# Ledger of designs, part 36: VHH binders against Galectin-12 (LGALS12)

Target 1, 336 residues: Galectin-12 (LGALS12), of Homo sapiens (Human) (q96dt0)
Amino acid sequence: MSQPSGGRAPGTRIYSWSCPTVMSPGEKLDPIPDSFILQPPVFHPVVPYVTTIFGGLHAGKMVMLQGVVPLDAHRFQVDFQCGCSLCPRPDIAFHFNPRFHTTKPHVICNTLHGGRWQREARWPHLALRRGSSFLILFLFGNEEVKVSVNGQHFLHFRYRLPLSHVDTLGIFGDILVEAVGFLNINPFVEGSREYPAGHPFLLMSPRLEVPCSHALPQGLSPGQVIIVRGLVLQEPKHFTVSLRDQAAHAPVTLRASFADRTLAWISRWGQKKLISAPFLFYPQRFFEVLLLFQEGGLKLALNGQGLGATSMNQQALEQLRELRISGSVQLYCVHS
Below, E stands for the ipSAE of ESMFold2; O stands for the ipSAE of OpenDDE; V2 stands for 0.75 times the mean of E and O plus 0.25 times the DockQ between their complexes.

## First folded at step 19 (VHH; framework vhh_6fv0_2)

Design y5 (from x3 with K61A; at its last look DockQ between E and O 0.51; V2 from the best seeds 0.67)
Fold by ESMFold2, look of step 19:
Structure y5 (fold): chain B 336 residues (1-336), chain A 123 residues (1-123)
Amino acid sequence: as target 1 above (336 residues)
Amino acid sequence: QVQLQESGGGLVQPGGSLRLSCAASGFTFDDYSMYWVRQAPEKGLEWVSDIYSSGSDTYYADSVKGRFTVSRDNAKNTLYLQMNSLKPEDAAQYYCARDSYEYYPGTNWFDVRGQGTQVTVSS
């Protein structure tokens, strides 16, 4: 239990951090069997918070951090680490450190390699202040991580250590964390918009009670994305995501059936068209459904993986008035 | 081994000036942000100023803005604090510190290593 190097405050302390990570209530650290399964979000973790990133990091993953900067904050940090050892101290591929001790909030980024901090990089003009709520998105690409704050691009940081070695997330300092999310890059927002706008996770919100209904007062237009994030219940039977017109007909319904493990498009007349893809829904497991509306139809992605499409004319899309979600799920996010 | 040695303190009259120096060794000085902090008797450490590793950006506590100037010479591995218009409340032991990027519960974000240099302002 040696003191980590790196210039701690005066005073001798024996740190008792353990490896593996500290578990939040309800977390399970079992191995994840495949890359299609998203790690579930964590709500209201106690800081300091250290957890395994299931499957490690690779290009195409995102981490989402919801929180509040305390009124008396000096700084907080988010570390993307290569392991959780205390001796030797883990390499930190990406250290993200917002500073609030002045009227000019900024971020310091760095890398810890072999117990030595490398050359720091500074990013000015952080649009957060003490007392602010925030949603920060870390988007991991091939050569760099990009970071947005409240939907606006803020910085990029070229990797100095291999991203594939990162398997641990640490959050420390003056931060109140509401949620941590583990997502795949949205496959539908290429080149024209570098970040999707972040959409908060909500725990036990009345607006998200199933069956959940949301109005679409203007219908849907090309380029719009519906996002559904949730948890499959313990003994699931089925769930549906339905788009309904003003007459309450459902021209398109996405149905997941657990009895036969099928995913299908259901037409207005009840005709079933199977989606040829692995069934990605499991009891008590987090999922993300994305529906992209395009000229001539819509596309589906599950857990960040594009799977299929169905045709639908533009006028029918514009006549949709309601998004409805029902069945064996608990919802964390619905955006339309 | 990281070493920081402060110098340049002394006794001045109110309104006077001093220039503090901090000699650094045992690490790559120009990779780190550097800090000045101070401690008056029976008080905790107070942040005074810090400067980005390149020297391009400086930050000051409200109590010293416009009177103190932090600078660094990366070729000499030296940090400076020019203190003008000194007041009795500036009297303290002054320390330089490098940034402590690594954070654990109960630690400070300053890596203080030296014994400091005393600044006394007699009126």
Scores: ipSAE 0.591, ipTM 0.860, lowest interface PAE 1.6, mean pLDDT 83
Fold by OpenDDE, look of step 19:
Structure y5 (fold): chain B 336 residues (1-336), chain A 123 residues (1-123)
Amino acid sequence: as target 1 above (336 residues)
Amino acid sequence: QVQLQESGGGLVQPGGSLRLSCAASGFTFDDYSMYWVRQAPEKGLEWVSDIYSSGSDTYYADSVKGRFTVSRDNAKNTLYLQMNSLKPEDAAQYYCARDSYEYYPGTNWFDVRGQGTQVTVSS
């Protein structure tokens, strides 16, 4: 009676994000303004997880947390910290602590200052469940953080410490983290009280294989936003975001040229219009492209910064049938 | 120094009632959620109830729901547990505890716990 050889579960290759290869000292990379730098998402980090938030927190910053609540979870916490010191413990500007020991999950929020917890705040009716996946968005405003859970507003917490002191994210407790993202709010949404739509990161999704095609069966309407998030590959050759009509013509293409470090709009006829912006598409850089469709054209934002508009007639927008993304990128999100 | 002191335990018959009290000192009592936990002989620590800092929200283990009532008097820095319809399985050492707001592997949900008060339920 031959004992079945227990198949060793394939070791989760901790993709050690290799330190960005120190570019050879000779390529004077034009300094990218800090406002254009996006921290890359982290996938499947081991908990406890502590990381520096690039550039710290400021109004308009968004942190996205994707994960699963374990079946036996009691609690977990997401801490926005003022440093990473172990001793003394850093201040925690915002402590977000879901509790699952009760029949109805709830959240405790608090602030740790000078080693003392302040008055707790409680929000009942947390729409998280043991064994279920979730998407949590932390949207940092001028005076308060807003938290959405699975696309719905859940709470707001007024700052008790300066947001500018926060530079660290900590995740602790009974949580399986699938992804942590560091994003900016959509610059096209002025004053909107609406939570930005949380679009999850997809790692190694067949749907995001490049070249990637998304159907636009109804064309594009004013107010629609296309979102493309990804990572530039190590040896990039080209990157394009094309909108195509029913005849597979591309009346508009956003093209990043790595050879000359230019970004341009390409017309149907191949006419190039250079975009005056820092070139962001360096190897292993995370990026976000936003295209806002408006009457008369589309607006571009890169990494949360608006970069102007290109003209396109409304009829052409309505005749669009395909979003196509091609080139030397790994995609994490495409939404249209 | 942060201190919690339980009282009000004793011997009661099945179906009887007890009221436990916990006196808190050395911290801002009204800033913290408070817990009641219990440990029966040869059993692990069991969560019984918790109450929000304002007293507005209360939670109960299924085993005690409808029979036990947690309350607090923040002016007196005192936590209470009214236990009605006591059952033999409720016999345990009862502890008052303060929320830690922290997760530490292998630790409880609280950073401070009292010495406890014994509840015995016997005919």
Scores: ipSAE 0.848, ipTM 0.942, lowest interface PAE 0.6, mean pLDDT 90
ESMFold2 (binder alone), look of step 19: mean pLDDT 79; pTM 0.792

Design y6 (from x3 with Y104H; at its last look DockQ between E and O 0.50; V2 from the best seeds 0.64)
Fold by OpenDDE, look of step 19:
Structure y6 (fold): chain B 336 residues (1-336), chain A 123 residues (1-123)
Amino acid sequence: as target 1 above (336 residues)
Amino acid sequence: QVQLQESGGGLVQPGGSLRLSCAASGFTFDDYSMYWVRQAPEKGLEWVSDIYSSGSDTYYKDSVKGRFTVSRDNAKNTLYLQMNSLKPEDAAQYYCARDSYEYHPGTNWFDVRGQGTQVTVSS
């Protein structure tokens, strides 16, 4: 009578987010402007999950929610709150509440103000399903939040409370959260009515192992955006984003130098052009690099801020065949 | 004070019909989705139907689809449940309830419910 070996449930490694090591009091870190600070993504938070939104909400902020709807899910909610108090209950500027008790899931949205719910708003035909993964994007505009579900526009909700009062995200109910991301809209898409593409975070994906290589079989075309999101490691040495041609030459490389805290464009011949921007690549900092390809070159944005352009001829862009990312970073997203 | 009061329950034969009413007071009725829930003897509370605040959208438990109709009169602050083709398995205490818009562990989708009205289906 062989006793069945009790499979030890894999211990939920509570990744204690070690408090950022207080850099020694003597290193005057150049103050990074708040506009360049990105809140790092959170992976597999336990629900209920409540967190502060760094810098609060403003127009151009995007919150990305990756997760799975449990098979037995009835409902979950995503609340954008004005504080985190338990008593009194904080105002909720935007309550997003998917419901799965019906054959066709739907969403209720509302606002809580002064302890009273306002008039509910409903959106039918939610494309979420029990047992399925999802990507939800909350894009905050000047007057309304837009929500996309799995890359499709789903709803818009006009603010009933000032967006500037929102500083907290709450997630409650029947949801498995894989990741929560705090991003900015792409600064290159000014005036575009197009919904920003949501690119999911990948934690510990073999595809994002550094050095990371992405093939560009058709080269790069004007209007194409490369997205690199990651975390600087604790002891960074270097970080590079290189575009390589078929001959493995790198006509353009973005290089972050940690020793001298400089960011530069490196040409094929090794010529350095310094980028005039705050150095953002500190240990354990989350970052986003955007490269917009245009006629005559590429534009750079870091953490949602445009930092100018470098020249590159169109022929060189068309001859590109590889995006290569190297250095002391953990990657969460690479899109080309 | 927020109050919900159900009425219209009773004894009916299989295949018969009843119309339940729920009078709401103490809140802005037309701002809320409303629920009908029921509890049969020795069973837990189960969802039956809900209706959106405007009355434009209604949802039903599969077992009552095509037989039950939820409606509301916002001017009268009243929720209704027309129950046709009643079956013995429909016998329960029926409650109207207000949407909580909050997650509660378990089956509590509502923050307030009435005292209920008894529906009995017997030959």
Scores: ipSAE 0.813, ipTM 0.926, lowest interface PAE 0.6, mean pLDDT 90
Fold by ESMFold2, look of step 19:
Structure y6 (fold): chain B 336 residues (1-336), chain A 123 residues (1-123)
Amino acid sequence: as target 1 above (336 residues)
Amino acid sequence: QVQLQESGGGLVQPGGSLRLSCAASGFTFDDYSMYWVRQAPEKGLEWVSDIYSSGSDTYYKDSVKGRFTVSRDNAKNTLYLQMNSLKPEDAAQYYCARDSYEYHPGTNWFDVRGQGTQVTVSS
């Protein structure tokens, strides 16, 4: 028999990434309430990627991960952490670890507390393949996180550590990340039978160039939600979200005017109804507009906050054929 | 303190069989997925097989499917690898490992703690 081979056993962890700081020294933020701030998406970050979750995590938050699984992927992980230090290691409230080293992809989930991994949980039948694109949503509720993959519910994981302690997102392993999004769960959907589908962020897409036109071939029905996500330009004047009928008349328009910082519903005849709320559109800041179609009219949410409604009969809603967005914004997502 | 102790290796002829064991202590064994990995001379660690913490799911490298069987006895904190129809390319130092869970570039996902057990296959 030969002598046993020498050498230190592989499996010793070597850490090489740096934790990003929350803010650069000397940076000043405008006075904005934390509950209204949406963290902007990050495009094409280099993995390993670690970032602060602005305002920390709480129930009602959603994290969106768009990416591609490499052809030779073994595994990647997404960690929702309590801090970003290397020594001591941060607690990890939710470790999400897809595995591709076998012909049957699956996910291992776990929690790291006080430097010790807890009981692992396995979720089979991951509908991802090596070489494919994906969109994963992490939906944080009161007692559990729910995860969807490409529009299909995949797993839930009950919290073992307080969600309120999570302030850091880490992404590691065999993954190419196209975008990371930080959003609130849709405030209009409660008790819905609909499974969250996810709506990707696109950077500099020709289809989202402003003015942007988005067809509504069957109009709109009660329960449908229009989603507009974008970035306000540096020197904004105004922008509009208009719903137009077949004759190109705009029975309802949402207008943000930066000169007087007003948000209003504009009727086809030019009648203006101000929306009584803080003006949530700021130069160079990310925004989300949600329009819910319901019997009796439209409801508006900005950055996850319901703000107001306008009356419109159901027949008029069903006759709309075009969503048009124009003005001083860059768009990342338009969905109807 | 986490400890893993491999045993059951030896010299066999091609086509022979061996049964490896791994005794675990110092951690909650049935909370972890467990792995068999191997290292041939002048090569890195190679994944061979793994088994979910409950024992309900097993996974194998393609070249060992149908010949190797991983199992665990959570009451005895013991991991096993039954190796049948052994081939010369299976000769290596075999280690058991628990899942490291944490990943960084250049870091293996195996938590190897023991000395391993040598498997030698010769005509």
Scores: ipSAE 0.546, ipTM 0.840, lowest interface PAE 1.8, mean pLDDT 83
ESMFold2 (binder alone), look of step 19: mean pLDDT 80; pTM 0.799

## First folded at step 20 (VHH; framework vhh_6fv0_2)

Design z1 (from y2 with K61A; at its last look DockQ between E and O 0.59; V2 from the best seeds 0.00; counts 0 for: pae E 2.8 > 2)
Fold by OpenDDE, look of step 20:
Structure z1 (fold): chain B 336 residues (1-336), chain A 123 residues (1-123)
Amino acid sequence: as target 1 above (336 residues)
Amino acid sequence: QVQLQESGGGLVQPGGSLRLSCAASGFTFDDYTMYWVRQAPEKGLEWVSDIYSSGSDTYYADSVKGRFTVSRDNAKNTLYLQMNSLKPEDAAQYYCARDSYEYYPGKNWFDVRGQGTQVTVSS
């Protein structure tokens, strides 16, 4: 009676996305203006995880945390710190501490200043559970941070230390982190105090395989925003974001050309309109494309910076039925 | 210096009651979540109860729920544990502890713990 050889489940190759800072030494990348610098997301970091927040924290900045609460989790913490010193311990402007050791999960928030914790603040009814995935969004305002859990507002915490002193994110405890994202406020919405619905990062999702197609069954309406976040591949040829009508015509296409380092709007007839912006689509760089639909056209933002608009008639917008993304990119977020 | 001092332990019969006290000093007591934890012989440290800084929010381990009541007097910097309907399984060294608000590998949820007070439950 031959014992069936237990087939070793293929080891999930944890693709350590080593931040390939190894730009080949030879290509003088044109300096990207600081305003276009996107802090790359981090996927599957090992906890404890500590990282610098590029440019520090400012009002309008968002930090997204996607992960899983382990089945045996007691607690974890997300600390927004004033430095990364181990000794002395840095000030923590905002300590966010979910606790699961009790029958009812809850959050404690606090501030560490000068080596002393201040008065704790408690929020009951945390909608996190052991064994469950979550999406947490931290929206930093002028006076307070707002936190959403799984798309729902959960708490607000008024700053006890200056936000401008915060430059470090720390994640500790019983947490499996799938992704950390550093997001900018939507540049098209002036004065919005609301954080958007967090869109999860889908690393290596079959749904985001390029070429990627998203149906737009109702077309596009004014005020809708398309979000495309990706990574430029090592040997990029082209990258396109196309909006297609019911007849599969593309009345508008955003095209990045890697050979000539140009960004352009392409019309249905192939007419090119160059976009005057720094070229951001270098190999192994992360990018964010936002398209705001308005009456009379589309507004473009790259890496949080508005880059103007292309004209499109309202009827053409309403006739759109497909968002198509193609080219030498790996996508991790698409929302329409 | 931060200090916690437990008292009120002793010998009690099954079904009896005890009231533990913990005197806190050297820190702002009313800023902190406080814990009761216990350790029985040859067992690990067990969480019993926590009480938040305001004193209004309390949590209990399932093993003690409905029998034990945690309270605090912030004006007196004192934590209490009323233990009713004591069982032999409740026999342990009881400690009060202060929340650490931090996680480090190998650390407990608390940064300071008292010397403890012995609770013995015997017929």
Scores: ipSAE 0.807, ipTM 0.926, lowest interface PAE 0.7, mean pLDDT 90
Fold by ESMFold2, look of step 20:
Structure z1 (fold): chain B 336 residues (1-336), chain A 123 residues (1-123)
Amino acid sequence: as target 1 above (336 residues)
Amino acid sequence: QVQLQESGGGLVQPGGSLRLSCAASGFTFDDYTMYWVRQAPEKGLEWVSDIYSSGSDTYYADSVKGRFTVSRDNAKNTLYLQMNSLKPEDAAQYYCARDSYEYYPGKNWFDVRGQGTQVTVSS
């Protein structure tokens, strides 16, 4: 379909006044930039489960695993693999193998290279039991992966194979998987190797139905974060994240407009302040919005990238009482 | 090429003791968690004990805790099981095994290679 060449620039008009150029029938939104690839969560996958990690692994990537250890579990494994071939079997950069055959659960880690297992590493004192629910977080750094279990650091494992070659996740054994998440670290945390808050994904929870309302009984203080994770609907129009005070005024609203392909801060009085950044929301694609509250205002990250800030005095932050999310999205996580 | 050879079984009275040995070859013994498993007549394999590759940590089935001691000598590529206070229910064919590091349907998470050694407990 015909349209002006040379791409689209903000505010540029390349067409006559009386006959505005419209987009081609198949053109909806700009493609997602390679640097911001996010993968939607998977709910209740059937084990054994093998999937591609979109964009592969790199430092700063995180995998979240929600599930339950079966009452009769002996062991399960999570494998971070270089490919998915069966013959020859793929290299496994990080084999994570919790074991429950004793009253002292533990984890064995190893690497499979060229069809041969390397030196095992054992990590005792796994705080999981048969029948327990869990939230496990794999945080991939430059030299090692760190793993937390239910919010507590558990192990680290130095890479023996290049992390950049890992593109496949495998889950096998005695495990009931509720959700798998593919996340990025918070870009605003100094020394970003600390575990980000691994809040569970919730599928079809009434508390996450849009429009979604979440109380802030004490307002917000510096250092606190709001995390919103969701999926943009098929034919989106707009999406907002609003912070409201007790008088139901909204001093801060973040608005994504799909018709204009703009992201903006909206003041109480309706004034827009555009966020100068590529438009990162796409139909039927997963997104993560992170708001960091600090003295003097708040900062925004989208899909793991810091994009902007807006000013707000400390007294105004403390007077906020409600987070409201509305528009053309489906939510899987709201944390405040 | 991986070989495991069990020895040291025999006939003992209830309350008696035996010491089993397992000679390993064809792989890097020091890299593997090692297991003792047993099989009574008409039954499947039962996990008895395991020991970490360095020898620093040991684990036991509830039925043998306090009576059995697993150990290893990495310089001699040998795994041991000291069995004290033997009971009739301990009678079985005993096997050593190395860790498979993989899960299969049917839960064959240890790698048995030898013929085993028979332990018989009677008067």
Scores: ipSAE 0.406, ipTM 0.753, lowest interface PAE 2.8, mean pLDDT 82
ESMFold2 (binder alone), look of step 20: mean pLDDT 80; pTM 0.805

Design z2 (from y2 with S100D; at its last look DockQ between E and O 0.44; V2 from the best seeds 0.00; counts 0 for: pae E 3.5 > 2)
Fold by ESMFold2, look of step 20:
Structure z2 (fold): chain B 336 residues (1-336), chain A 123 residues (1-123)
Amino acid sequence: as target 1 above (336 residues)
Amino acid sequence: QVQLQESGGGLVQPGGSLRLSCAASGFTFDDYTMYWVRQAPEKGLEWVSDIYSSGSDTYYKDSVKGRFTVSRDNAKNTLYLQMNSLKPEDAAQYYCARDDYEYYPGKNWFDVRGQGTQVTVSS
């Protein structure tokens, strides 16, 4: 199931997932909300590139653009459009247009409504040059989109057209695109920075081969986030995200088991605590696991939706030294 | 139909001054950043200056800072470039350009521009 042709109302049933026995007697699970479906990233799209934003835009969505500015670039544009018509042109709620034809790179933003460009907004001092690689995040809030470049805030643009009408992404011009990401912001906003850090997507990188290990030299402290993004393999058996201490014990492990379709916390002593939520890991489907560390424990979000928590004292969090990811997945992003 | 018409070019001695004008029509002038660009013989287009839609923010190529002043009169839909202390290297065809929000596959950076006005500095 997918929503490639545009947005639809929230709460539309698409399928019943994570049911351990299809139609168990007396058991009816709520369908997974459309917001749990993670739109696949796109790697190395051919420009010009136009695609549907699954479910359309709403506050809490992010789009990530990773790429390189060609050595001879004049400009490129990223258009967040209301439809994909060619004639007449679709309305463009947010036109984002980096310019390199001058010695002072800058961005022009505007809106196209009814075939007419509106009042421009110009943002000087783009810290991006011809030949540079970049990671750009578009964060869609209630009243404005905020844009960061390489982890630093760059601009904001207040909506002139309803965000809910935007269902199409267009990329044109002098740009080499390595990846496009369709993401949700951290649902535990109080525990994250004002601008979420963007993290590169690494297609088939040896550094992300499973089993994948990342050092945690100072452990984890409140407010820190671990992000794991990947693709579930064709015939999956299990997948784990484990946090290990100096003694190589794993005080907490998140385990997805495909045979019984369970997601659980596994303690150091092997105690399994099921997470009461739909099982959101499917063969050949992309996923995002987010672990937020707070005083007293860990919070889990899957595909941008908060699902569960487990207790862990702060001293134990600070003693963690390794993040390990194992099992039937391919990874394209890991942040610790 | 967008129209940009430059005027005020001419022949001047080194150290002299000229004031260029650009009359704009066919679009809402005060919604756009406006640019001055120039092209010397057998050279590509070169950005010279720009001015934000309100007139409050201006930027200049390093070689013209302190000598050139860009301004606009939004009531008259007119862009200006005051050029003082002109040098032989300033000789070029000068174009008024509007910001263009669409990519065009051509080689020119500022496809929405006028026909230009010639500035010649005798040496």
Scores: ipSAE 0.314, ipTM 0.666, lowest interface PAE 3.5, mean pLDDT 82
Fold by OpenDDE, look of step 20:
Structure z2 (fold): chain B 336 residues (1-336), chain A 123 residues (1-123)
Amino acid sequence: as target 1 above (336 residues)
Amino acid sequence: QVQLQESGGGLVQPGGSLRLSCAASGFTFDDYTMYWVRQAPEKGLEWVSDIYSSGSDTYYKDSVKGRFTVSRDNAKNTLYLQMNSLKPEDAAQYYCARDDYEYYPGKNWFDVRGQGTQVTVSS
């Protein structure tokens, strides 16, 4: 009676993406202007998790929470706090509290001010379930926060405290957090009050292996935004975002050169047009590239800042069929 | 200081009825969802019902649906639980509770509660 050898389940190497605090002491990183500072996403943080929100909260700021509700979850909370003090407890401008201990999942929202909770707001019909993954997006407006769950609007909460006092995110309770993202509004859309579709972060996804190709079967349409979010590797050589036509020609390529710290548009014929911007693509730095398609060309934004446009023939833009990303980066989000 | 005082428990036969009351003080009662929870012997604390601050929204444990009715009188700072068609499995210490929205390791939910009132269901 041969005892079946219990196959040791391969230990899930929790890649603790330790925030690479190890700036090699010698590379004088050129100071990045504050406007180009991107708060890095956090992957698989341990709960309870408390972190500073870089620059605090302001209108247009978005916080993305990706995770899983445990099977035995009673509730969890996401607190947008005025500081990180444990005692006294900081003011909480926005308390977001999904509850699963009842027969129907729902959310309680509140504000803590001066050690006193205010009137509860209850939101029924929460589309979260125990054992299920979720994407929650907090969109901070001028007067209220809007919350989407799995791409659908769920609630709005009018501020009871000044948004400008909020500088801390706290996550507590029965939640498995896969990712926390700090996102800026699309710099190309003035006054957009609508949620961008939350795009999940796909850390170490085979779909985002570099070189990464995304098909554009319909080409690009005016107003379409390409989103590329990644991490620069430790020993970067180059990074490129190329739009290719049906003939695999690249009429337009964004190229970051690490050797000379230049960013440029590259034409089909290899002509380089330097982009006048701070070089952001340092080793172990997170970045966001946005490309807005418009009539007559592409607009570029890096880390939420618009950097102008490159002109393209309209016919060439309509013939685009592939987004290709190559080079010394690890991608965690691509949307086209 | 937050105070919750339960009353109305007692001995009842199967199929009987009880009405629990909870007097609340030391906080703004109408700002909070109020909860009924219970603990049977050798069992953990379990949620039974809750009622939203306005009284317009209520939830019930499936096992008590159609038998129990939660209500509140905000003017009197009082929470009620009408229990009809009582079963032996409903026998427990019943507590009125309020949330404190706090989380720390080892936190028990519904820890802001009264001393409770005993409900016994016996033939």
Scores: ipSAE 0.850, ipTM 0.948, lowest interface PAE 0.6, mean pLDDT 90
ESMFold2 (binder alone), look of step 20: mean pLDDT 79; pTM 0.793

